# Designs tried in a protein design chat: VHH binders against Uncharacterized protein P37. Part 1

All scores and structures are predictions.

Target 1, 216 residues: Uncharacterized protein P37, of Formosa agariphila (t2kn95)
Amino acid sequence: CDLEPQEKFRFDPEVDPQFTFGSMTTWEWLQTNPNDEFGFMIEAIKQTGLQDMYNSKTETYTFFLMKDPNWTNNGPGFFSREFNLKNTADRDPKEVFEDPAVDLDIVRNYLLYLTLPIYVDQGPDHLKTLDLPYTFETLSEDVNNQIMTIARDWNYVMQINDSPDLPTGNLGKINVPVGYHNYIFSNGNSVAHIFGLNNNGKMARRYKFGEPKMDF
Structure headers, positions and changes below count from the first letter of each chain, unless a header shows other numbers; antibody chains are not in Kabat numbers.
F, E and O are the ipSAE of ESMFold2-Fast, ESMFold2 and OpenDDE, as the mean of both directions, binder to target and target to binder. V2 is 0.75 times the mean of E and O plus 0.25 times the DockQ between their complexes.
[cut] marks letters that were taken out.
The coordinates of atoms that the task and the answers printed are left out; those that the model quotes come from them. Centres of patches stay.

## First folded at step 2 (VHH)

Design d01 (framework vhh_7d4b_2)
Fold by ESMFold2-Fast, scan of step 2:
Structure d01 (fold): chain B 216 residues (1-216), chain A 125 residues (1-125)
Amino acid sequence: as target 1 above (216 residues)
Amino acid sequence: QVQLVESGGGVVQPGRSLRLSCAASGFTFSSYGMGWYRQAPGKQRELVASISYSGSNTNYADSVKGRFTISRDNSKNTMYLQMNSLKPEDTAVYYCAKDRPYYYGSGSYWSFDYWGQGTQVTVSS
């Protein structure tokens, strides 16, 4: 079948909060964040040459964005694990990504894994049934780590990679709580979901139980 | 002892149809969600369709939505996948899977703990 769906589900704004930013791009929003909560994410994007993807006004993307606390203060996040970094709460992000020990190709592919080439919000359009994981191809260039699963639960939390038979990848399983999903950019062409914190400001689940952590 | 047995695979030309069946035993079939996964050579296993314990909720991967239909017959302990308008990219081993029981406080998500032996589907011209 080559025909796309004729109808989409409509969201109730009182039940499914959405944050709209008109023509502003995801990149522009990251740069203007008044709390400076995305320093490492911004620097990773710059160092890997992916700013045009996040700054697109015409291409369709779903972005998963990681806040600074998830890179540093809550223990071994992805970057600490992959690059054998000590807690970097006080480090300059530029210094971290310009370290010769850091493989920017791995960083780049991690960002591509956190990007889908279609629009997936927290709602029934693509995530039709509550508590069911849906499988999506990411922009990852690693043939062994190209897919992620996303489910929406009864509390409007997005559950990512929460399946024992699907790759947990470098991200592992995470959640995106209410207040951190459905940031709509680029006149509705892109949507972003923010992770790294649960409802209490603590880091979301970073890895499957028993997964090795980096030494620091 | 949980057992899942797939059948109905085969070789077909593009645009044709196949119906897969999964016969389940060793557990209370009507109490668990079920799913169909597939795996092509050199690729990761992917969930293509799932169905709730009652049959009232179904889910499909975007690649098969509109072409595949999942259903179940709880009186026969059997799940089905009707595959229409088959494409070469549908070529894979298809696996029947049983969901885990719900655990309070674990959140709501599907996680599969038992798999069948698989049935091969090949779509070629």
Scores: ipSAE 0.000, ipTM 0.080, lowest interface PAE 21.2, mean pLDDT 71

Design d02 (framework vhh_7d4b_2)
Fold by ESMFold2-Fast, scan of step 2:
Formats: C-alpha cells, sequence, structure tokens
Structure d02 (fold): chain B 216 residues (1-216), chain A 124 residues (1-124)
C-alpha cells in the first residue's frame, strides 16, 4: 500500500551528528556494546584474524560495520544477504562462520572491502559536493572489488555504491542514514559507519537475497 | 544418518483439530531450523510453517496463519504442528523437513531430508 512520504532529515554542518569515544578503539567499542548488536561482526573479525586492524590506535581507517540480523522485523540481515546464507538470525555466530558453506577467505576480503585506509566521515572534507559520488580504494585484495563510491546527500545520508562509476561485480548499494555515521575512535584516527535496516527502507540492495555475486 | 518420522495424521471433519509430530534423529536437532510442507494430489509441495533452531521465530503460509501453530521441543528432538479450524483445502500429505538454509526471501527450499509423510484428510 502507498505511504505518505516522510520529510527528509537534514542537519546543519555545525551540528553534524558525531559520536566520540576518546582513546577507545573500534574493536573495544564493538565488545562493550550493551545491546549485543554486533555478534556476527565480532565473530567474523575473530575468525578472519583481523582483530588487530579494528583494535589499532595508530593506523588511520574508515570502517563500515554490519549489525546483527533482526529476524523479527528485517529478516536474516546483512550476513545472510551478502553470503547467500539462510537462517543466520537464530544461529550462534561461531557456528555460522564454521559452516563449510561459508568461505572465510571471502569473508575476510569482504571485511577488507568495508575498510578504507583513510579517514572519511559524513562531511565535506572528502565528500566535498552534495549528491556527488566520490571514489575510494578499499583494502580489498580482489582486483575486481577494490573500489567503493561514497556520496553525501542533502539529508546527510551516506550513499554507498550508488554510482554509474562503480565497476561490474562490486558490492551492492547501501545507504547509511542519520544516526549511523561518524563514530570516532582511537583518538580520532578511525571513524566507523554502521549498516542497518529500518522501516524507512534506508538499506537498498542492488540484487535480491540469494543472487550470487559473480566476482566476489 | 538423518531420519525424520511424521505422525498424527488422520481423517477429520471441517472445523476440527489435529496435532502432527515429527521425531528427528541422526543430527543435532537443536542446531537446525525445521519446517512442515504439504502436498495435495496433483500439486507441488508447499511450505506450511517453519521454526528457528531455538524456537523463538516462526513463519507461516498465508493460507494457515491464525489456524496453525508450529512448535518444537529440543529436549525430545521433536517438532509439532497444531492444526486448528481445519478446512477441506488442508487435505494433503504433510512432510517434516530439516533446512539448515531456510531463505525468508525465497521461502523454505527442502533438502533431501524428508520424512515418509503423514496423510491429513478433511472431509464431511
Amino acid sequence: as target 1 above (216 residues)
Amino acid sequence: QVQLVESGGGVVQPGRSLRLSCAASGFTFSSYAMGWYRQAPGKQRELVASISSGGSYTNYADSVKGRFTISRDNSKNTMYLQMNSLKPEDTAVYYCARDLRYDFWSGYSPLDYWGQGTQVTVSS
């Protein structure tokens, strides 16, 4: 059924939402989250040996973090969608990543794809012009999936991979809405942005769940 | 080996109830999502209901919502389907299935771990 369009949220540049955590690392924050929203992300990082990257106090990174599946309202979540996994929401994360159907080399490279070796927040320093996608090299080791495009729109949403400049086979389109960007860690050396589903359809996918990615 | 044994089928009048049971063996029951399928003569098998490994999440076909309830007892390696307000169109052979890979976008696709089935006939 048709719903009335909601007014877009917009923040003034001087009041851009930022969440600062001092010397706390991204890894420390994930583990101290009282809502346990990152069980799959934490386990993926542990299983792939990338803990030191997320726990760095000296290197500069931009991280894109995936929330746990919310089966009740949003189905199986990002890990199910990205890895063509079924029924992840009711399984132990360790059991999922030890499943023979899950290739940990692909999981590792996916986490590397979700990591930039520079600091990119939802602001004009790197995303200079509104509604214009900018191209960034990720830490991905797959030559077919090394590039991410990021734009900021007039609603202060980050638009990931919503660009005609995106190479064939790359990760699908994702929006990061207000409230889920600019989590600043490691004394300002790292920033994280959070992927999540909500009732306003802020996570758009370029392909349906279960459709394989040919080059990923 | 994986084994699923269905029971509880029968012949009932419209509006009555039946409770189906599925006894599982040969795998760690508490680690798998489970489901009930049915197949009427001349029709394809269709998902009726599914339940998550811990029992907290359930899904139902639109045709049975509000009438059927799926549940499980992991201590007994058993899954149940409580069928209330039965209708003639519920007449089918009902199958228990294990599905490690239930897909909520595409529906439950059965693996090769079907039981023998149990006949439910709803007739006046």
Scores: ipSAE 0.000, ipTM 0.123, lowest interface PAE 14.7, mean pLDDT 73

Design d03 (framework vhh_7d4b_2)
Fold by ESMFold2-Fast, scan of step 2:
Structure d03 (fold): chain B 216 residues (1-216), chain A 124 residues (1-124)
Amino acid sequence: as target 1 above (216 residues)
Amino acid sequence: QVQLVESGGGVVQPGRSLRLSCAASGSIFSINAMGWYRQAPGKQRELVASITSSGGSTNYADSVKGRFTISRDNSKNTMYLQMNSLKPEDTAVYYCARVKGYYDSSGYYPFDYWGQGTQVTVSS
């Protein structure tokens, strides 16, 4: 079983929807997103010099993308506490990241932590068993925060860092779940997952066709 | 398709050394935390050594501490097990495996087999 990404959107009753964007890069998609939901993510990428990573057509990556509510409007703001950001939708992202109180090296390493050098989607290829966390090395340059654990659950949600094996000093459990869909970019070389997409109103699925489960 | 291929097994006399290799193939494969376990006939599989993806941390079974050394070369997508001072009780099939991030009380889920195994026989 190869990890062949779909070249176009397909819907099958036994398979959750996937979105494919052909040769479009993750960076191109972020900038042309019609709902303008990634203002802080885009500015963080620009300010930290990581545009080429998100714009790659040749390297393989898994990206975890943060919508503006995850930066600023999730209570005090999921990442705003770590980055010393102003927790308001009214703030200009450029002004926030140019604030001297914001440490761009910390912001940079968080973006690198949310990037894997391999293709991991919500299927069984790397996440073989439901409800079981698997360990991945991220691109983070912070020696204390290099490892991420990912589990997929009955609702096709990825749970990040919910593992007793997570090393001390790591980021800890990320309470913002990753939603249902695989966003496939760069002719299948990259996949993106979006933080904060909730399962509200969706029916839970126990099994995807051909998906392995724990055998007890 | 991701493939793990073990090599380096063989038949040796007690007190000698062997070096096992595990080579990863496939352009989409990045090495996660890795381990070696072994299974002797009629016995349960046991973890003998593990190493994190960066190589910064290693763990060994009490039966092999001080004799076995696990290492990895991520530039070559290869993991190694250096086995020194081999004993007849080290006779087993040795498996290369990816380490899962979750352990339960039975110890069943720490590894996910992807290799075919390599036979190590220590006999006089």
Scores: ipSAE 0.000, ipTM 0.089, lowest interface PAE 21.4, mean pLDDT 70

Design d04 (framework vhh_7d4b_2)
Fold by ESMFold2-Fast, scan of step 2:
Parts: structure tokens; sequence; C-alpha cells
Structure d04 (fold): chain B 216 residues (1-216), chain A 124 residues (1-124)
């Protein structure tokens, strides 16, 4: 029996960092191109005709953004790895997407897979229980790759497609680390999260142009 | 087994037109990008046009932009190249190409299955 006042423990919701940008759209924010990390993402959006989706002030979206922060063997960004552009002379995004060998239909459906038609931040509204994956339908038009799983973990990392019991989408397992989730745009109608790398600084799975979209 | 069969080549005078066809079999045609390459005697093979798997996106070499049109019919497993305003410099063997399942180069997407080719000769 301790008679000293003890602070009553209560469940305080996990404090997720949130970045608010007022009326600025996801597209407008990408155009600032912080640290020149979104060149491939910007060019992919332009080339696939999806600019209006990222620039919406009225529709509700959750966007997962890919970045290419450097060209080293250990640190080429997510976009370069997913489209197998790692450490190549073809690092100019415009040059890459003007290459006849790049399939823009695949690029377009990948961006649609990375977009949800609802607002999902790293918080308890949709992700109620920690370490539990929740299933979401994406905007992907590929019937084999329409579902994404999202979980928030005890270390404030958002885990994407990290469940052996859930369908595999276009993406394998990937995370959204601390500092890269909850970028709030379009007066709160949209939120964006920025992908990190797997444990080895490489993608756990990648989609290659012309390879089968799913494992046997 | 992947098979690509080109047709429609021939001998034409400058300024005339030809339409090439490529009949594909042995794979799910609608899942793969397709392209047309050409090779003139003593020169390296070059990609002249490509078309995405769904047909919505096309790309052309600068030397053929505005003159050539690539298209595909996924219901017929066939790709086409409409060649207008032909020039002597267009003389080459034209190859139908399928996007590769595996990269020979680990750093770039490419085409790895080719047909036997069809000769196009533009002469006065």
Amino acid sequence: as target 1 above (216 residues)
Amino acid sequence: QVQLVESGGGVVQPGRSLRLSCAASGFTFSDYAMGWYRQAPGKQRELVASISSGGSYTNYADSVKGRFTISRDNSKNTMYLQMNSLKPEDTAVYYCAKEGRWLQSPYKYYFDYWGQGTQVTVSS
C-alpha cells in the first residue's frame, strides 16, 4: 500500500507525428520536390495521366509515395528498385519514361495500387489495434492486385503487406517509418505516407516490367 | 513456346506506305509490352516503336515520329506497324519483339524474344 499520490495510468492514444499543409495538395507538395527525392514519382504521375488525382482538393485519398533519395548501391530509392532502375545510367526520370521499353500501363496500375479511396492515417480510426493488419481495397484496376494490408506497430512504424495470411498485391512487404507518415493535404481530405526500405535497404519483393505480377 | 511471326514487308518506292503485322502465340499477349526493332546492314539493331500491354501508351524513335504508328489488337494476339512516308533510310529487316520475362541487364527493362524478321526495302 503506497499512500503517496500516484499518477493514474490511463490509455493515452499513441502520439503519431502529423504534418499539416492546409489547402496544399499532394501534387503541389511533390512539386516542391524536397531534397530532389520525388523526381521519378512526379514523372510517373505525369506520364500516366494521374496528376488530377494527386491534385484533388475535394476527393478523399490515401497516397503511398515512392522516393529515390540517392543512387548508391545501398540506397537507391523505392521507385528505382520497383522498376529495376537501380544504379543505372538511365536515372533521368524523363529519359526513363520516354524509353520504349517501359510499360506505362504497369506504372499506372502500380500508382493506383498505392492509392486508397478513403482516408487512412497512422492512427486508431481505421487501424484500431496495434500489431493487427487491416485489409483495404486500392484503386488498382488489376483484378489480381487490388488489396493492401496496413498495420501500425508498437514502434510507430506502418507495416504494409506484412502478413503471411493475407493476399499478395503488386507490392510485397514494405514499411512507412517514423517521420514519413501522416502528411495531411487538401484541407484534410487527403493524407500521404512515404515508403521506406526493407531490412537490407532493398525491396522485399519488386515488380519488374514484363514479369508475372503474382507468385505461382 | 513463345512464337512471333512478322509479315507485310516488301519493296516500295520513297514516299509510299507499308503495314507490318506480328502474330504472337505461346504467352498471354495482353500481359506484355511489344515493340518493333530494325537492323540495317552493318548497323546495330535499334528500337523504333513500342506499345504498352494495354495499348494506351506508345513510344517512337525520333527518326520515325510522325511517320510510323504502332497499334495492337489483344483479341487477335497481333501487333501492327503502319509505316507512312517511307525513306531510303528506313531500309532494314524489321523484327517483332516481346518484353522479356527476365532482364539480361539488371538495371533496365528490355525485349528478349524476337521474330525471324521481315525485310523492308525503300528504293527508287
Scores: ipSAE 0.000, ipTM 0.198, lowest interface PAE 16.5, mean pLDDT 73

Design d05 (framework vhh_7d4b_2)
Fold by ESMFold2-Fast, scan of step 2:
Structure d05 (fold): chain B 216 residues (1-216), chain A 125 residues (1-125)
Amino acid sequence: as target 1 above (216 residues)
Amino acid sequence: QVQLVESGGGVVQPGRSLRLSCAASGFTFSSYGMGWYRQAPGKQRELVASITSSGGSTNYADSVKGRFTISRDNSKNTMYLQMNSLKPEDTAVYYCAAPGSRYSSGWYEGTFDYWGQGTQVTVSS
């Protein structure tokens, strides 16, 4: 009796539960705490005109959502690091994205890179085998940075772009730990996974967030 | 390989116009902001004009506001600088510039990692 294949497809709802929000959209959920955990994400979505995508009740999406920097753990924050902006963690997000040094087209495409046109959860439907990366096309309009790799590990963490043999794109290596994946919206048409800082101040991602790059 | 190829420089009399072009290749042009710099004899390089990736926002040095217009055509991977009412003090080598891997809190020289070879603009009385 070989039981290892069954264990390699494991999904344990007692250890790694799914979070369901009925008919609520991803956009509606983000509005429950706009200036607490997702202020920069919300403002980026507004400034780039992508609200309708996150507010869809009928289209199928997988969203990767960035948490705001918090007081003790993230220093200048993701947007500050990615766009080399100083002190963004303590600034009004609206003021940051209205700065002419911030190119809203690159911000828009970065949000599109964080969006898949199919439903991919932290489970075996698409991520069939543990510790094996699977390749997905994102909504990115940058032909050199259109794909994302996703793997499930034995600790129920989603590993994104963590493959030496596959392109990493503009989004570097990130991880989505227990408690931050499988947020299900729009009557099951959309799922969101959250990255950034966890409850212990540890960076959820394994590596620093990628930066926009020219293709050589 | 990132390449920036400039054209349109020359020698003109004061009050005349020139249009500079910058043809870009080796990167996704429509995803990046661009700028024009110039360096006059004996002076440091200065930012003349910059444009966001969509063309929705532009910035100009005070010395050229109202006279120069920066624009881009993303379908042709080309950026332009229309220079009107040229003055002798506009005499300089003009450089097309593209950012590397990041943006800054302002349009500073450190924002731009790739440069064209430069095109000479001489305004002679």
Scores: ipSAE 0.000, ipTM 0.119, lowest interface PAE 17.8, mean pLDDT 73

Design d06 (framework vhh_7d4b_2)
Fold by ESMFold2-Fast, scan of step 2:
Order: C-alpha cells, then sequence, then structure tokens
Structure d06 (fold): chain B 216 residues (1-216), chain A 125 residues (1-125)
C-alpha cells in the first residue's frame, strides 16, 4: 500500500525550547555537531582568526550560525551567494576560502555582523514586547553594516532585519524558527541561534559587506 | 523502480533556445522538490535551478537568472527547464535530480538523492 506522508499542523503556540550544553563552548559544539552541518562556518571562522571569540568561556556573545547545505546553492551555501562564487555541489570549504575571489576581510566582517556583544535569547529580557523589533549593535567594523534588528513574533520565531528602521546596506531579512534558537553555551555566557535559509527556502538577501548591492 | 529520464538536449547555435524535460516515475512526484544540475568537462557539478513541490518557489544560479525558467507539471510527473539566449559556457551534461519532500526541514539544506542519466547540451558555432 502506498500511503502518503501526513502533514503536521499546529493551531496552538509552540513551546519555546532551550538547549543547554553546560560548559561547552559554541566552537566546541560546532566541531562535534552530529549532522556535520557547519563545515563552511567552521572554515570561515578558522580562516578569519575568530576561533577564540567562538571558543570563549568568559565573554558574553550572541552568535548567529549558518548551516552548510542550502537549498539556494546546494554547495558552499551562503558563501556562494555573498561572495559571488559559482553554485557548486560538494565544494570543499578550504578550496572556497583559498579562491582569490574571496576577500577574507569581508568574510571576517560578515561573521562579526552575525555576533552581538550581549546575550539575546528568544525571550523577554531584551525582546520585551512580541512583534516589536529591537535594534542591536553588532561587532561589525563595517560602517554600513553595524546594526541588526530582532523581534520575537507571535509564533515564537526570531525575525531578524524585518524592520523599516534597518539602514541601507545591512544584511537582509532572516528567520530563526522554533528548534533553532536558544542554544546555550559557556555556562550561560553565550547563546547561539541557527539559520541557513529563510522560511521560504531562500537565503535572506545576497550581498557583500562594503560592496555595492547587485540588482537581480 | 524510482527513475528520472531527461530529454530535449542537443546542439544549438549561440542565442538559440532549448527546452529540457524530466519525466519522473516510481514515486509521488508532487511531494518532492526537484532541480536541474549541470556538469561541464573538467568542472564540478553545479545547481542550475530548483523548484519546490508545489511550483510556488523557484531558485536559479546567477549565471542563468533571467535566461532560464524552471517549471513543473505535477499532473504529468514532469519538470521542465526552458533555456533561452544560450551561450557557449552553457555547454554541459544536464541532470535532473530529486530533492527533499514537502515535509523536509529546509534549514537542513537541499540534498539530492535520485539523479537522471543526463542529457548533453552543446552550444557552438
Amino acid sequence: as target 1 above (216 residues)
Amino acid sequence: QVQLVESGGGVVQPGRSLRLSCAASGFTFSSYAMGWYRQAPGKQRELVASIWYSGSNTNYADSVKGRFTISRDNSKNTMYLQMNSLKPEDTAVYYCARGPTKYYDILTGYPMDVWGQGTQVTVSS
């Protein structure tokens, strides 16, 4: 008998999960991920000299972590889109970052943009009111890409950069749904939220920090 | 047997058009995302275009955006790639591929698990 898989629909709000890892750092967790989903993120961190930031046990950070496989590129993921590389399945992360077309200063500032120097989880401490965006300074050194807006919505999704207050040049809109926020590391000093694609199976927006935006 | 069969390849002059078809059998086509990939001699396989199970969401490689159009007909279990304004650099073997089901977690990416045999497209003067 050929039975079709059934879709799950939820009509009540989902419980907001928290994932705690004790003293494990974000860097240690990336390396031990059982699904091997962060190869390009790990290589980007290594190549840009930011390993100590992700491996901190004492400093407070919020990290936004990008998954490897992505529906848009099916290859180096967001690095293909952000750095104008060809979409190539099964491309080695080290080969990508050794490509002379890749500017490691731009990669470094992109990772700094995805890092806040304060602890922001999907909760009311900093995101006080549902469906209201709050503005945060990132660690980005690029004057055109220094702030991020974050809202927690009615469905417990983190909505990033979905605000009319967002300056021109910032990273586009992304979503962090239930199951992908609140990964707590470094004895509670750091929290990570995971993105790869927005809810439509597309990356938020293609763009290189410090470079003109491309029309499409 | 689960299978994908490509057709519509051939030899054309630059600036011309081709339409590729991918006929699917042995699975519930309407429940799966689909994609077109290509591989030129000495190069890695690359994604050309993808389409979600319903046809409501499509993505294209930058090199083909505005020239190629992916579509599907779930009633015929067939996916298409309309290739306009063909260039010599489009010369490759084109493969259709099956992507994730409609229940797949899109944040995990876009793995392909079934591949066609490929169809040759040659653009030359």
Scores: ipSAE 0.000, ipTM 0.102, lowest interface PAE 18.1, mean pLDDT 73

Design d07 (framework vhh_7d4b_2)
Fold by ESMFold2-Fast, scan of step 2:
Structure d07 (fold): chain B 216 residues (1-216), chain A 125 residues (1-125)
Amino acid sequence: as target 1 above (216 residues)
Amino acid sequence: QVQLVESGGGVVQPGRSLRLSCAASGSIFSSYAMGWYRQAPGKQRELVASISGSGGSTNYADSVKGRFTISRDNSKNTMYLQMNSLKPEDTAVYYCATHRYDYVWGSYRPEFDYWGQGTQVTVSS
């Protein structure tokens, strides 16, 4: 034909900003984060025995990370809402997760749900079918909460669980805004994306997660 | 540089299956996202299916969803398109292509977008 694909191929380079940390693991980064934004996430990982997963240099993972609601780690934010924790603004994360009313098996399965056993970033793979959700298996062992859908929209926002095909009881929709994608760790074996921040930096949740929730 | 060679095309009756292969040489195959495109006579070239470098993410055009399966074997530097339940409207020249985004430069590097020569698929009696 007259058109050479190599010379005349049309493409749109829509890529979110990326952050690389060389050999640093996701676990090391969480603990050394200069803004002290992940106190409850760190404690949840410790209490559920998942440190080795987040600290892996050899396994491939995609992590979804949850910030504390306040810039100074002075509240549970996502954890408060998702696990029905109340009056916890001034409590130490350790006290929260050691409360006998908190079911650590449920906490563990939420962290496993927020972990994929493959590398998924917001890159050129999604440019051909923007706004189309792709289905991924998570590490969750909860039969009602095993899959996640991820779509890349035209504004570089990563849309999670925005699909009518998800089963009843699955975690609901949430997004990862621009600037919170593609934190690359473990020499490229892991990538992390961050929940829990709104566009104005107020750290309020923008979307409601579905069931299940802990009972108190 | 990367060179792509397609194979597996041919003439087949409706309802039958074909498997296309795309063999890559030159650079590290697993660093590229890849896709299959097709072009029928007098029509625009269209994306049929795509696959990420790791194989963990795939995309399909609505017209082939449920019938075609894209896969890759990075140890063999080969990408495949399994075409089941072929229809006359699937008749086209099929091309494999690479897409590489350079994370150091923060942009596509056009010199890493490579295309094969194409392989003819004809579905007719």
Scores: ipSAE 0.000, ipTM 0.088, lowest interface PAE 21.0, mean pLDDT 70

Design d08 (framework vhh_7d4b_2)
Fold by ESMFold2-Fast, scan of step 2:
Formats: C-alpha cells, sequence, structure tokens
Structure d08 (fold): chain B 216 residues (1-216), chain A 127 residues (1-127)
C-alpha cells in the first residue's frame, strides 16, 4: 500500500544551510550557552521578563540573537555598541543590566524589535528575490521602531535594515548581516539567526564560484 | 495545540459548486503554507491544492486544475477551497493541512511537508 500523499520542496543545501533541534526551544538552546557566547543575551532576556517568548513550543517566532563581546583588548561588543555601555567584555552581565544607567524598558523593546511574530528563515519562502529587501513588522512596542527589512543578498546572507527608504528610528539603524542563520527550534515553530556585531564574530557566507544563483 | 476545523461540505449535484472552509488555531496561521487533501472510500489520500503563507503561490492536482481555487484570509485564520464544476469523482472526505519544515540530517536537504490535524468534511457529488 502507498504512503499518504506528501508534497516536498527541495532547497539548495549549499545555499540554504539549516540546523534543526527538534522540540528544543530557543531558550533551552541558549541555556546550553554554546561556547559561552550568549551570557549578555540570556541576562537581557531574564531581566526584561521575556523568557516565555523565547521558550515557547507553540507560538511562531523569528529571533535575532546577539553574541557576547569577545574582543579582549578594547572591550566592545554588540551590547557596548548598541546600548553605549563601556567595558562590557569584562563585566558580569547581571551587573551590567542592574546598573541604574541601563534602561531596561529600552533593552526590552530592543529584544522585541529583534523578534518577528512569523517564521522567516534564510530561504526563498519569505525572502523570494535575492538583493531585494522585504518589510516585516516586529514585536516592538515603539510605533517609531516597528519595522525591520530583511534582504537575502547574492552571497546568501540575510541583511537587516539595508533599505535607505525606511523610517530610521533608533532601531531601524541596526544594519547588520546575519553571521549564522536557520537555527530551527520548537518543532519548526521558531527559527533563530545569530548576529556577530564585533570584528571577531561577523561571518558572511561567500558565494562559491560556479554555484547557481537563485532565479527568483 | 494545533487545530484545523473543516466545514462547508455537503451533497450536491454534478456541475454545482461548494466552498470549503478551514478554521485554524494553535499556531501563527500567516506563517505557514496550507493545503487541502481528499480521500475517497478505499482510495489513498491525495493532495488536491496548496497555498503559500502569503497566498501568492498556489498549486493544484491535475484532476482539479481549472475547477478548484484555493485561497486564504490571514486576518481570519481561515483557508478556503472553492470547488466549481463538481464531478462524481470529486466525492471524498476533504481535510485541511498545515505545512512544516524539516531538515534531513546528513543530506543537507531542506524539505517542506504537510502535517494535518483536521477531522475532515464530506463532499458527495451525486447524480
Amino acid sequence: as target 1 above (216 residues)
Amino acid sequence: QVQLVESGGGVVQPGRSLRLSCAASGFTFSSYGMGWYRQAPGKQRELVASISYSGSNTNYADSVKGRFTISRDNSKNTMYLQMNSLKPEDTAVYYCAKSTYTYKTGSGEYTYTFDYWGQGTQVTVSS
């Protein structure tokens, strides 16, 4: 007897690499803290009360994740650059986010801006045409910072907010490539992409000579 | 819990039309492709039509091309199948289906598959 009908669409595996973690949530994966590189991200999520969002098994999200500062000599990193903090590379994340100079409402909304209420991977389903930015509404609660653009460039790297024509609120100025894409969690309900916003963490997928370009 | 509830089936004469609806809950409807399957008594279940998350891309089985139209309303979390020029051969239980994505470990291949949670709605075309 035949199996039930099934429709399959194949994506080029060299163009669209993906990592699947079964039923594991983004929050559960972050708790493993691979290579000890998400301490600030984890603490920011905890301090802002967003654990349930990252830990959802049933809701659909796209998360953009930020790595810890990893540059020893100058201490900068994503959190230093984005929140204008000094010496974050050598500080306890809890100490940083408990500093009265840090506005947790701003941090919270930043994390909400880095979250889409839909599934968007580095693939052709949502990002149909290469080098064309697509507009997405984020979970940001700031009406001036609700929109993110995502483009899949000809090197198959997701580019965030590369469109000059969108309103440039504080968060719309985040113009950064995704360093690692398509970490699939929560039985496929969520996907995470990782930004490397320091000189040691940025990694772009290089287009291979002779590799077919997408035709959409 | 993912739930898909089909409605709109019934008994009709050949050449008539029916519109099926699928009400979705328990997931972000606008993020997933959707489809319609059907199964006639003693036959295998077949994919009849599919629609992308945005509604911009649709696909149909050869047996229904030109007669059936799949659509969706993301604001209502509902998918539809407009069935025109119905034939006795269209008699079946119709199921709505939600897509999912899987990665085949070791192959480097990304696949788009359907899981379905609906109980189905009966369509009978009788002359």
Scores: ipSAE 0.000, ipTM 0.097, lowest interface PAE 21.0, mean pLDDT 72

Design d09 (framework vhh_7d4b_2)
Fold by ESMFold2-Fast, scan of step 2:
Structure d09 (fold): chain B 216 residues (1-216), chain A 126 residues (1-126)
Amino acid sequence: as target 1 above (216 residues)
Amino acid sequence: QVQLVESGGGVVQPGRSLRLSCAASGFTFSNYGMGWYRQAPGKQRELVASISSSGGSTNYADSVKGRFTISRDNSKNTMYLQMNSLKPEDTAVYYCARGEYRVYSPSGTYFTYDYWGQGTQVTVSS
C-alpha cells in the first residue's frame, strides 16, 4: 500500500502542540500558573512531602495535574469520591487537607498513581495508534493500583483509564480527558498533562494549537 | 473463551531450525500483544520473545537474539516463532501467551500475560 495517501488523510499528527518552559520545573510552574487554578494540587504536594519529585531537574517523570475542580467538585471530585467530603471549593486548601476526614496516605498514593517514571507525551512515540489503549506502570506503592491506561482518541484527546481493561481498585475509577498540549519542563526531562473537567456530562473545552477559546 | 493452540514442536539436531505456530481464538487477536515463553525441566518459565498487537515492535531474550524471529498474521489469528541455529540449551516446552498489558518501565518495555496455551515440546539433541 501507498504511504503518502495514508499520511494525507489518516495520519497521526507529526508535531504535538508543545508548551516548553526551559529549565523551569513542574513545581515552579504550578506556583506561577497565571490562572491560579492549582491551589489544591500545590497543597496536596506540600502535605504529602512530594515537592522534590515535582521539582526535579534530573529525574524523568510524566505528571497528571488536577485543577481545583477535580479536587473539590461535589460528586465527581476527589474529596467527595474518596472521603465523602463535600463543599470544599470555597475552603482554604490547607484546612481541607487537615480535615480529620482526609487520609494523607491516600492522597500521597493518588499523586504517585498520577506520576509515571518515564516520559510519555501526546505524540506517537509511546501512543502509536489512535483509539488504542496502552498500559503504563505508575509510581503508586499500592500493588493493586499500579497500572494506568492511556489512549489518544481520533479527536487528539488523551484519555486515561478509558479502557475496558481499567486497573482494579478505586484509583482505576479516574477517567478524565487531559488537555491537548504537552507542558514540557526540566529541560525536557518531564512532561505534564492537565486534567479536563466532566461537568454534568460536558467536558472542559479542548483547544488545538491556535484555536480561540469560546466560553460563555 | 480464550484458546491458544501451539504447533510445530519436535526433535531436531543442533544447528537445525523449527517454526512454531500459535492459533488464537475467543478474542480479537489484533488488539493484543503476544509472546512466547519456554520452560525447561527444573527451571523457571522465561519469556523468549514478544510482539506488539500490530507486529511493529518485537523484543527478545538475550539468549535467543539473532537466532529467533517472532511474527504474526492478524488476518489468520496466528503468531509464529522462527527458531534458527538451535542449541541443546533451547530444549524446553514452548508456550504461546496472550499479553494482558503493555508495560513501559525505566528498565524496559514488557507485557504482563493472562493466558497461556498447553505448550509444545522442542528437543534439541545430538
Scores: ipSAE 0.000, ipTM 0.255, lowest interface PAE 12.2, mean pLDDT 76

Design d10 (framework vhh_7d4b_2)
Fold by ESMFold2-Fast, scan of step 2:
Structure d10 (fold): chain B 216 residues (1-216), chain A 123 residues (1-123)
Amino acid sequence: as target 1 above (216 residues)
Amino acid sequence: QVQLVESGGGVVQPGRSLRLSCAASGFTFSSYAMGWYRQAPGKQRELVASITSSGGSTNYADSVKGRFTISRDNSKNTMYLQMNSLKPEDTAVYYCAVKYWGSPTYEYSFDYWGQGTQVTVSS
């Protein structure tokens, strides 16, 4: 094999942007609520008692963050998919999480599933080759739903669970692109990637959380 | 040596269909994502569609979504673009592309393009 993807793949900061926030934690950044798009994510973290995880300056994490439409869209959104709870977009986040239909243990485990105990960014150090899925263990406490696959595609969008042959539980059927990458927090100990619409410089597709793939 | 050869272009009336093919050689086809780009006269080149190495995921430009379908056959080292309901605005040279880094030299770690195939949609 004369392939050395790690050394031969060019990391292009215009295609693979990195945003460094110094000592700011992921939680502190979420509290700024940029573009007013993280109201449900903030409330989910508060309601499930996971604030300390997102606010860590010393532990290493990779976080996948959901924008409000990833929670609230009818059909593909989290509340619709997990609880058959629709028309949540204009409701107060606290009211929605306190709805009798919402099981906070399921919400908590989804946040844990969207968290890796290691640092994984868009760059070639961790995702060496375009379009090859790499397998990671998440912090999920459901023994049947602990594995996530991550691949970088042609537009440098991270594809979550783009491995149709991997035997996995219901959480492993979450198949979503990540449009915003490499938000580096906690002095480099944590990185966050964001579901939803792509950055202006990328030509990647637009998808909602849990959208099924057409070419399975 | 990486080689990409497009075929299937032509002149068609609006509403008709064309199927483009891209024959690839010189690399492990099943290990790389691929895409179709197009360039209309006086315009910049734009991504039309892309497909992951397994074929498990695709993406499309908003202008072609619902009309075009990208696919691949890893056993034949070929990628396809099925173009339905063609419009005059689809008139362009269509290029097959891969980003390849599996060579013994650094030069092969950049994008490779085919020669292009002309698609003209006119009445």
Scores: ipSAE 0.000, ipTM 0.123, lowest interface PAE 17.9, mean pLDDT 74

